# VH-VL binders against Uncharacterized protein mtre-1 (mtre-1): the designs that were tried, part 13

Target 1, 142 residues: Uncharacterized protein mtre-1 (mtre-1), of Caenorhabditis elegans (q09347)
Amino acid sequence: YHQYRELKCSTPTNSIRGGPDRAECHLVLKAEELETGRPVPTGLGCWQEDHDGEEREYCDIVCPKSHTVFISYIDQGHRACFNFITYQVEKRNDEHVLWRSGKCLNSTVNYRIGCKFDDPFETQFKSDNEIFAHLRARARRV

## First folded at step 21 (VH-VL)

Design w5 (from v1 with light chain K95R)
Fold by ESMFold2, fold request of step 23:
Structure w5 (fold): chain C 142 residues (1-142), chain A 120 residues (1-120), chain B 111 residues (1-111)
Amino acid sequence: as target 1 above (142 residues)
Amino acid sequence: EVQLVQSGAEVKKPGESLKISCKGSGYSFTNHWIGWVRQMPGKGLEWMGIIYPGDSDTRYSPSFQGQVTISADKSISTAYLQWSSLKASDTAMYYCARLYGDYFSLFDYWGQGTLVTVSS
Amino acid sequence: QSVLTQPPSVSGAPGQRVTISCTGSSSNIGAFYDVHWYQQLPGTAPKLLIYGNSNRPSGVPDRFSGSKSGTSASLAITGLQSEDEADYYCQSYDRSLTGYVFGGGTKLTVL
């Protein structure tokens, strides 16, 4: 079973090589790759952590218990966001997050993400309210 | 205070072009999707499409794909709905509406509407 | 012909309770997507009335309530008042290429 996500990050001036302003990100939820999608409020489900003195911003991509998560496409200039260096998809328990660091934090970038599950996504969340509550718990981190 | 203010009513003839506007204030315009909704006289609400002003990502209802153009100018906090050649069947009230900032897949604030009348 | 089906009209006397139904399918309400409700007074823009099936925005009286079960949703209005006379629309999301979907609308008449 598949689910699709977009993680859309943009700065006020749409900088692709870093800049003075932090990008703000939002997730777009899709059951099918080509549907319109349901945008999540900007910043919801994202939080910051320091990792050995380096700031990282983590965003929950809402693919719990997924056995496979992959980035199918990245829409940027590839000047500030490099896989395994300034971003990565990481599994935390049964949840998947995407983190960004360095100049990628201040860059416009859009990710297309696929998630594969053993069971239909509807077995994990019974309503949009449950997805919203899940993301709100993430947004409370400092 | 979130506010969406639309341009004034229009009276047009078939074949003419038209661009109507929706100006947002009291919130971060660039960080919220904005949609357009049609209401034909005496009829219900129809979703036309949405745009993300931050990068101009635009998505259309299948019924309206190729029929209208949705655009935005984030420097002046304004979204647009545009026809290249109006038809009499385009006579309707057109609303802009914001996707909700604290919940998703709903329209929480609406413009006052722009009445478009197309008659020969 | 809308994806979400509402009765065209409903009526009640002042003080009574009325219910407006919204029936969808397995690709929208039945696929777990939430239902939202809008009130449209004559000559005005729609206003958000209920969101996320049952939540009231600030300023909406508790005599308005919403619920969802299976492929259907319901708006209930108790203590009916003359100012409740309006058109009411349900709205959801359809995971097909259709996207956002509205009900056909229900005209509430207060007798």
Scores: ipSAE 0.760, ipTM 0.892, lowest interface PAE 1.2, mean pLDDT 89
Fold by ESMFold2 at other seeds, last read:
Structure w5 (fold): chain C 142 residues (1-142), chain A 120 residues (1-120), chain B 111 residues (1-111)
Amino acid sequence: as target 1 above (142 residues)
Amino acid sequence: EVQLVQSGAEVKKPGESLKISCKGSGYSFTNHWIGWVRQMPGKGLEWMGIIYPGDSDTRYSPSFQGQVTISADKSISTAYLQWSSLKASDTAMYYCARLYGDYFSLFDYWGQGTLVTVSS
Amino acid sequence: QSVLTQPPSVSGAPGQRVTISCTGSSSNIGAFYDVHWYQQLPGTAPKLLIYGNSNRPSGVPDRFSGSKSGTSASLAITGLQSEDEADYYCQSYDRSLTGYVFGGGTKLTVL
């Protein structure tokens, strides 16, 4: 069973190489890869943590209990976002998050993400309202 | 107060081009998807497409892909709907509408509408 | 034509209750996507009436209510008033058509 996500991060001026402004990100939820998708409110499900003295912004990608998560495409032009250096998809228990750091925090970048499940996604959430509640609960626990 | 203000009514001939506008105020324009909805005379609502003004990511309903161009200029908080060559069948009321910033998949604020009339 | 099916018209007397149905399929309402409702008064733009199946935005009277079951949704209006005379549209999301979908609309006449 597949689910797809986009994580869309943009700066006010669309800086692509770590400009002066912090990018703001939002998730787009998709059941099929080429859907229009359902945008999540900007910033919802994202938070910041310090990791070994480096600031990271984490965003929940809403793929709980998935067994495989992969980034199929990154649209960033000149690279400021490097896998395992300034971004990574990370598993925390049954949850998957994407973090960004360094110049990637101040860069316009779009991620296309695939998630594979053993069970239908609907076993996790019965409605969009439950997805929304999940993301709001994540923001309050940071 | 969230407000979407559209450009005025248009009377055109087939084959002419047209660009109508929707200006948003009272909210973060760049952080909300905005959509266009057509209402043919005496008919219901049809979703045409959405745009994210933050990066101009534009997505169309299959029925309107290739028929119109949706764009935005975030520096003046304005979205646009554009035809290269109008047809008589484009006669309709056109609404812009904002995707709800605190919930999913709905249009919470609507513009007043722009009536486009295409006749010879 | 419309992906979501609504009755073309409904009517009721002042003070009575009416229900407007919205029937979809497994690719939209049946696939757990929420249903939203809009009111379009004559000569005006649509206005959000109900969202997330049953939530009322601020300023919407509590005599308007929504529900969803299976592949269908319903808007109920109690205590009908003459100002309720309008067109009502349901709206959802459809994964098979890749986008947002509206019902065909229901004209409510207050007798």
Scores: ipSAE 0.726, ipTM 0.886, lowest interface PAE 1.5, mean pLDDT 89
Fold by ESMFold2 at other seeds, fold request of step 23:
Structure w5 (fold): chain C 142 residues (1-142), chain A 120 residues (1-120), chain B 111 residues (1-111)
Amino acid sequence: as target 1 above (142 residues)
Amino acid sequence: EVQLVQSGAEVKKPGESLKISCKGSGYSFTNHWIGWVRQMPGKGLEWMGIIYPGDSDTRYSPSFQGQVTISADKSISTAYLQWSSLKASDTAMYYCARLYGDYFSLFDYWGQGTLVTVSS
Amino acid sequence: QSVLTQPPSVSGAPGQRVTISCTGSSSNIGAFYDVHWYQQLPGTAPKLLIYGNSNRPSGVPDRFSGSKSGTSASLAITGLQSEDEADYYCQSYDRSLTGYVFGGGTKLTVL
């Protein structure tokens, strides 16, 4: 069973090489790869943590209990975001998050993400209201 | 206060081009998707497409793909809907609406509408 | 045919209760996507009335309520008032059509 996500991050001037302004990100939920998708409010489900003196922004990609999560494409125009260096998909318990750091925090970048799981996504969330509540609970971890 | 203010009514002939506008205020225009909805005379609402002004990512309903162009100018907080060659069947009320708010998958604020009349 | 089916009209006397149905399919309402409702007063733009199946935005009276069950949703209006005379639209998302879908609209007449 597949689910797809976009994580869309942009700066006010669409800087792709880093810059003075922090990118703001929002998730787009998709059941099919080429679907229009349902945008999530900007910033919802994202938070910051310090990791060994490095600031990271984490975003929940809403793929709980997924057995495989992969980035199928990254659209950044330039190399401010490098896999395993300034971004990575990370598993936390039964949840998956994408973090960004360094110059990637201040760069316009869009991720296309695939999630594979053994059961239909509807077994995890019965409605959009449950997804919204889940993401709101993430924001309260600030 | 969130507001969407649309350009005024238009009376056109078939074959003419047209670009109508929707100016957003009272919110972060660049961080919210905005959509266009058609209402033909005496008919219901039809979603045409959406745009994210932050990067101009534009997505169309299959029924409207290739029929209209949706664009935005974030420097003046304005979205646009345009036709290269109008048809009489384009006669309708056109609304812009903000897709993105405190919840998702809904149109939380609407413009006042722009009546487009195309007659030969 | 609209993707979401609504009765073309309903009517009620002042003070009565009316309901407006919105019937979809397994690709939209039945696939867990929420239903939203819009009120369009004569000569005006649509206005958000109910979102997320049953939530009311600020300024919407408690006499408006929404619910969802299976592939259908319902808008209930109690204590009908003349100002409620309008067109009402349901809206959802359809994964097969990859987009936002509206009902055909219901004209409410207050007798």
Scores: ipSAE 0.729, ipTM 0.886, lowest interface PAE 1.4, mean pLDDT 88
Fold by ESMFold2, fold request of step 23:
Structure w5 (fold): chain C 142 residues (1-142), chain A 120 residues (1-120), chain B 111 residues (1-111)
Amino acid sequence: as target 1 above (142 residues)
Amino acid sequence: EVQLVQSGAEVKKPGESLKISCKGSGYSFTNHWIGWVRQMPGKGLEWMGIIYPGDSDTRYSPSFQGQVTISADKSISTAYLQWSSLKASDTAMYYCARLYGDYFSLFDYWGQGTLVTVSS
Amino acid sequence: QSVLTQPPSVSGAPGQRVTISCTGSSSNIGAFYDVHWYQQLPGTAPKLLIYGNSNRPSGVPDRFSGSKSGTSASLAITGLQSEDEADYYCQSYDRSLTGYVFGGGTKLTVL
C-alpha cells in the first residue's frame, strides 16, 4: 500500500543556498503519485528541537507505521540540503519525520516522498479530521 | 479581515484574450493556495485549478488543463486567470477562493466573482 | 453530471427540518475525504457553511448541522427560516479525478 507526500519549503526570495530568511514548509498529502494533492497549512506539523547544539526543524510527513519511507526526488537549485548532514527522514516510534538543519533551514527546497505500508492508510486515519488533529498536536505555530 | 477582491465584469467577443485578477489582503498571500472556480449560467460550481503564490506551483483540474492559465504575482498579492482566445462557452461567473484556513481541502474565503460575458 | 450527487431542490415550511443529501463514491467521500458545505445566497458568492463533515465556522447558527456515513453526507437545517432560501453545495476531494469536486447544488425553497 502506498502514500505520497510533498514537503514544500520556500523563503520569501526563494534563496537557494541559505540566506537571511528561514524557509517555511508545508506538506502536500497524496494517495496517488500524480494527483493534485491536498495541501496542509504552512507550518502545521513542524517544530524545532536542539540536537547536540544543532538547531533542527522537524516536520511530520504523516506516514505512521510505514515500513519504508524514501525521498524519490529533491528539488533545490544549489545543494544546501545534504542527506544525513542537513536533512534526514527519521523514524520516531511509529511516526516518520523529516528534519532540516544548517543552511538547509534557510533554503528553498521541495521533497517528493514515498511511503509503503503493510496495511491500508485508512486504518490509521478514518477521516481528514483525524489527520488534522494529529498535525495540530505537533504544530508549534498553532 | 481576509478579503479577496476580484476585477470587474468583462464583456468580450469570441477570439479575444482576457486576464482577470483576484487581490488578497488580510492574510499571508504567499503562504496560502488560491483557486479558481467557474459557475456557468444556471449551473453549479466547477473547480478549475489552484496555485501556490510562494513558488507559483500551479495545478489544474483535468477539465481545464490547457484551456486557461493561472498565475500569481506575490509582490502585489494578486492571482490571475487568463484566456488566450475566448469562446462563447466561457460565459460564466468566475470566483477566486482561498484553499484552506485552519483545515485542508476546503475553500474558506471567496472573492465576489467576476462575470465574463462572451458574445458577438 | 456532477461527481457528487445532490437533489436538485428541497423545500420546507418555516420551523421545519430539511435534509440535503450528497452522494459520492469510494474515490471521494468513501475514501475518508471530508465533506464541506457552502451556502450561496441569491446573487452572492458561496460562503463556507460546514467543514470537516460537521464543524460550524464562527457565526453559523446551531440549526445547521452536517454528517457523513459511508459514501454519503447530509446537511440538516432545523427551525427553517426564510433567509435560509439559497443554493447549497457539498464539496470533497476525489483521488481518481486528482482534485476537488462539488455537488450539483440543491435549491432550498422556504414555503
Scores: ipSAE 0.723, ipTM 0.887, lowest interface PAE 1.5, mean pLDDT 88
Fold by ESMFold2 at other seeds, last read:
Structure w5 (fold): chain C 142 residues (1-142), chain A 120 residues (1-120), chain B 111 residues (1-111)
Amino acid sequence: as target 1 above (142 residues)
Amino acid sequence: EVQLVQSGAEVKKPGESLKISCKGSGYSFTNHWIGWVRQMPGKGLEWMGIIYPGDSDTRYSPSFQGQVTISADKSISTAYLQWSSLKASDTAMYYCARLYGDYFSLFDYWGQGTLVTVSS
Amino acid sequence: QSVLTQPPSVSGAPGQRVTISCTGSSSNIGAFYDVHWYQQLPGTAPKLLIYGNSNRPSGVPDRFSGSKSGTSASLAITGLQSEDEADYYCQSYDRSLTGYVFGGGTKLTVL
């Protein structure tokens, strides 16, 4: 069973590498890889944490109980976002989040993400309303 | 107060080009997807496509892919719908609409509409 | 043919209850995607009436209600008033058509 996500992060001026302005991210929910998708409001499901003195911004990618999560494509015109260094998909219990840090926080970047499950996605959420409630708990800029 | 204000009615001939506009105010224009919806005379609503003004990511309904161009200028909070060569069958009311800020997959605010008439 | 099927018209007398159906398929309403409803008064743009199957935006009277079951959704209007005379559209998302889909619209006439 597959689900797909896009995480779209852009700065106000759409600058493509580190600058003065923090990028804001929103998730796009997709059941099929090439569909239009259902955009989530900017910032919803994202929050900030300090990790060993480094600021990180985490975004829930809505792939609970997924056994395999992978980034199939990253669209950036720069090298401010490095896998395992300034961004990574991290598992927290049954949830998966993507965090960004350093210059990646101030950079335009788009991620395409795949999630594989043992059971259909609707075993986690019965409707879009439940997905919304889940993401609402992680209000933008917490 | 969220407002979407569209450009005025247009009367055109087949083969002419046209670009109509939708100006958003009262919200963060660059952080919301905005879409275009066609309503042919006496008919229902048809989704044409959406754009994210923050990076100009544009996605079209298969029925309208290659038929129109959707664009945005975030510096003036304006989205556009344009035709390179109008046909009589393009006669319709065109609405812009914003995707809802605290939910998804719905259009929460609509422009007043732009009537486009294409005839000889 | 609209992806979501609505009756072309419905009518009722003032004070009555009317119901407008919206029938989809397993690729839209049946795949758990929410249904939204819009009211289009004569000569005006559509306005959001119900979202997320059953939620009312601020300012929408509680005599409007929505529900969803299986591959179908329903809009109910109780205490029908002459101002309710309008076209009503359901809307959802369809994974197979990769996009937003509307019903064909239902013209409500208040007798």
Scores: ipSAE 0.703, ipTM 0.880, lowest interface PAE 1.6, mean pLDDT 88

Design w5 (from v1 with light chain K95R)
Fold by ESMFold2 at other seeds, fold request of step 23:
Structure w5 (fold): chain C 142 residues (1-142), chain A 120 residues (1-120), chain B 111 residues (1-111)
Amino acid sequence: as target 1 above (142 residues)
Amino acid sequence: EVQLVQSGAEVKKPGESLKISCKGSGYSFTNHWIGWVRQMPGKGLEWMGIIYPGDSDTRYSPSFQGQVTISADKSISTAYLQWSSLKASDTAMYYCARLYGDYFSLFDYWGQGTLVTVSS
Amino acid sequence: QSVLTQPPSVSGAPGQRVTISCTGSSSNIGAFYDVHWYQQLPGTAPKLLIYGNSNRPSGVPDRFSGSKSGTSASLAITGLQSEDEADYYCQSYDRSLTGYVFGGGTKLTVL
């Protein structure tokens, strides 16, 4: 059972090599790989944490209890985001997040993400209202 | 207050080109998807496509792919709908509408509409 | 033909209650996608009336309400007023058509 996500991050000037302005990100929810998708409000489900002296921004990608999450493509024009160095998908309990750090925080970058499940995604959410509530709850945990 | 202001009505002939505009104000234009919706005379609403002005990511309804061009100029907070060669069947009211930035995938603010009339 | 089916017209007397149905399929409303409602007064642009199946934006009277069940949604209007005379459209998202879909519209006449 598959779900797809895009995480779209952009700076005001579309900087691709870092810069003074932090990128703002939003998730796009997709049940099929090539559909238009449904954008999540900018910033919702994202937060910042310090990790061993390094600032990271984490974004929930809405793939709870997924057994496999992978980045199938990254569109950044110029490399400011490096897998395992300045970004990575990380599992926290039953949820998955994507974090970014360093110059990647201040760079325009788009991720295409796939999620594989043992059960249909619809068993966890009955409506967009429930997905929205899930993402709102992230702010309370941080 | 959020406003979407569209360009004025157009009377054109078949085969002519046309570019109509939608200027957004009162919100972060570059961080909201903008859509275009057609309403033919006496008919309902039809989604044509959406664009994210922040990076110009543009996605079309299958019925309109290749029929129109959607674009944006974020420096002047303006989205566009464009035809390279108008047909009489393009006669309709065209609305721009913003995707809601505080919930999912709905159009919360609409422009006043641009009436396009294509006749010989 | 619209992806979402609405009755072409509905009527009611002032003060009465009416409902407007919106019927979809397993690729849209039935796939858990939310339903939104728009009011289009004569000669004007559509205006958001209900979102997320049942939520009212600020400024929309509480006599407007929405619900969703299975592959269908419903807009209810109580205490009908002459100013409610308009076209009403439901809207959702359809994964098989990869995009946003509208109902065909319902003309509400206040008798």
Scores: ipSAE 0.718, ipTM 0.880, lowest interface PAE 1.4, mean pLDDT 88
Fold by ESMFold2, last read:
Structure w5 (fold): chain C 142 residues (1-142), chain A 120 residues (1-120), chain B 111 residues (1-111)
Amino acid sequence: as target 1 above (142 residues)
Amino acid sequence: EVQLVQSGAEVKKPGESLKISCKGSGYSFTNHWIGWVRQMPGKGLEWMGIIYPGDSDTRYSPSFQGQVTISADKSISTAYLQWSSLKASDTAMYYCARLYGDYFSLFDYWGQGTLVTVSS
Amino acid sequence: QSVLTQPPSVSGAPGQRVTISCTGSSSNIGAFYDVHWYQQLPGTAPKLLIYGNSNRPSGVPDRFSGSKSGTSASLAITGLQSEDEADYYCQSYDRSLTGYVFGGGTKLTVL
């Protein structure tokens, strides 16, 4: 069973090299790879943590209990986001998050993400209201 | 207070070009998708497409792909809908609407509409 | 042809109850996508009336209510008022690359 996500991060000037302004990110939920998708409100499901003196921003990609999560494409042009250095998909218990750091925090970048599940996604969330509530709960964890 | 203010009514002839506008205020324009919806005379609502002004990512309904151009200028908080060559069948009311601020897959605020009349 | 089917018209007397149906399929309402409702008063833009199947935005009277079951949704209006005379549209999302989908609209006449 499959789900698709886009994580869209943009700065006011669409800086791709790491500029003066922090990018703001939002998730786009897709059941099929080619569909238009349902954008999540900007910032919802994202939060910040400090790790060893380095600022990170984490975003929940809404793939709970997924056994396989992969980034199929990264649209950034100029490289400010480097896998395992300034971004990574990380598993936390039954959930998957994408974090960004360093110059990637201030860069326009779009991620295309695939998630594979053993059970239909509808068994995890019965409605969009449940997805929304999940993301609201994540955003308030400070 | 969120507001979407559209440009005024247009009377055009077939074959002419047209660009209508939708200016957003009272919210972060660049952080919200905005869509265009057509309502033909005496008919229902049809989704045409959406744009994310933050990066100009634009997605069209299959029925409107290649028929119109949706664009935005985030520096002046304005979205646009344009035709390169109008047809009489383009006569309709056109609404812009904010896709959502606090929920998914809904249009929470609407512009007042722009009536486009195309007649010879 | 609209993806979501609504009756073309309904009517009721002041104070009565009316319902407006919205029927979809397994790719929209029958999946987990929510249903939203809009009111379009004569000569005006649509206004959000109900979202997330049953939630009322601030300022919408509690005589308006919504529900969803299976592949269908329903808008109910109790205590009908003359100012409720309008067109009503349901809206959802369809995963089959169509995107956002509306019902054909229902004209409510207050008798």
Scores: ipSAE 0.653, ipTM 0.870, lowest interface PAE 1.8, mean pLDDT 88

Design w6 (from v2 with heavy chain F104S, light chain F32S)
Fold by ESMFold2, look of step 22:
Structure w6 (fold): chain C 142 residues (1-142), chain A 120 residues (1-120), chain B 111 residues (1-111)
Amino acid sequence: as target 1 above (142 residues)
Amino acid sequence: EVQLVQSGAEVKKPGESLKISCKGSGYSFTSHWIGWVRQMPGKGLEWMGIIYPGDSDTRYSPSFQGQVTISADKSISTAYLQWSSLKASDTAMYYCARLYGDYSSLFDYWGQGTLVTVSS
Amino acid sequence: QSVLTQPPSVSGAPGQRVTISCTGSSSNIGASYDVHWYQQLPGTAPKLLIYGNSNRPSGVPDRFSGSKSGTSASLAITGLQSEDEADYYCQSYDRSLSGYVFGGGTKLTVL
């Protein structure tokens, strides 16, 4: 069973290589790879943590209990986001999150993400409203 | 507070080009998708496409792919709908609407509409 | 033609109850995507009436209600008033068409 996500991060000036302004990210939900997608509000499901003295912003990508999560494509111009250095998909219990750090925090970048499940995704969320409520609970923590 | 203000009515001839506008105010223009919806005379609403002004990511309904161009200029908080060569069948009311995410797939604020008349 | 099917017209006398159906498929309403309803009064832009299947925005009276079941949704109007004469559209998302879809619209005639 597959689900697809886009995590779209952009700055006010569309700076690709970093800059003075923090990027804002939003998730786009897709059940099929070729969909237009259903956007989630900007910033919803994202929060900040310090990791060994480095600021990171984490975003829930809504792939709970997925056995396989992969980034199929990254759309960025001048590179400021490096896998395992300034971004990574990380599993936290039953959740999958994408974090960004360093100059990647201030860069325009779009991630295309695939998630594989043993059970239909509807066993986790019966509607998009439940997904949005889940993500609102994360945003309210910060 | 949130407003979408569209450009005025247009009267054109077949084969002419046209670019109509939708200016957003009272919200973060670059952080919300905005869509275009056509309403032909006496007919219903048809989704044409959406754009994310933050990065100009543009997605079209299959019925309108290749028929129109959707664009945005985030420096002036304005989205555009453009035809390179109008047809008489393009006569319609065109609305812009904000695709807001409090509920999935919701068009929460609408512009007042732009009437486009294409006649010989 | 429209992906979501609505009756072209419906009518009722003042004070009566009317319903407007919105019939979809497994690729839209049946995939559990939310249904929204818009009211278009003559000469005006569409206005949000019901969102997320059954929620009323501020200013919409409780005689308007929405529901969803299976591949269909329904808008109910009780206590019908002459000011309710308008066009009504359902709207959802369709994963097979890769986009947003509206019903064909229903003209409500009072009296």
Scores: ipSAE 0.599, ipTM 0.863, lowest interface PAE 2.3, mean pLDDT 89
Fold by ESMFold2 at other seeds, look of step 22:
Structure w6 (fold): chain C 142 residues (1-142), chain A 120 residues (1-120), chain B 111 residues (1-111)
Amino acid sequence: as target 1 above (142 residues)
Amino acid sequence: EVQLVQSGAEVKKPGESLKISCKGSGYSFTSHWIGWVRQMPGKGLEWMGIIYPGDSDTRYSPSFQGQVTISADKSISTAYLQWSSLKASDTAMYYCARLYGDYSSLFDYWGQGTLVTVSS
Amino acid sequence: QSVLTQPPSVSGAPGQRVTISCTGSSSNIGASYDVHWYQQLPGTAPKLLIYGNSNRPSGVPDRFSGSKSGTSASLAITGLQSEDEADYYCQSYDRSLSGYVFGGGTKLTVL
């Protein structure tokens, strides 16, 4: 069973090598890889943490209990975002998050993400409204 | 106050080009997708496509792919719908609408519409 | 025709209750995608009426309500008033058509 996500991050000037402005990110939910998708509000489900003195922004990619999560494509004009250095998909309990750091935080970048499940995704969220409620619960209190 | 203000009505001849506009105000223009919707005379609503002005990512309904061009200029908070060569069958009301993200697939604010008439 | 099926017209007397159906399929409403409703008064742009299946934006009176079950959705209007005379559209997302879909519209006439 598959689900797909895009995490779309852009700066006001579409900076590709970092810059003064933080990129704003939003998730796009997809049941099939090439569909138009259903956008989530910018910033919803994302938060910041300090990790060993380095700022990171984490975004919930809504792939709970997924056994396989992979980035199938990363669209960036310059390599400000490097796997395991300035971004990574990380498992937290039964959930998966994508974090970014360094110049990646201030760069325009888009991720295409695939998630594989043993059960249909609909067994976890009965509607998009439940997905959005889940993300709102992350957004104001951590 | 969120507003989407569209350009005025157009009367055109077949074969002419046209670019109509939708200016957003009262919100972060670059943080919301904007869609275009056609309503032919006496008919219902048809989704044409959407654009994310933050990076100009543009996605079309299969029925309109290759028929129109959707674009945006985020420096002036404006989205556009363009035809390179109008047909009489393009006569319709065209709406822009903001794709609100708090609820999936929702068009929460609509422009007033631009009537395009293509004849003789 | 339209992916989401609505009756072309409904009518009711002032004060009565009417319902407008919106019938979809397993690729849209049946795939658990939200249903939204728009009111289009004569000569005007569509306006959001109901979102996320059953939620009302501020300014919409509580005599308007929405529901969803299986592959169908319904808009109910109680206490019908003359100003409710309009076209009503349901809207959802369809994964087979890779995009947003509207119902064909329902003309409500207040008798």
Scores: ipSAE 0.504, ipTM 0.853, lowest interface PAE 2.9, mean pLDDT 89

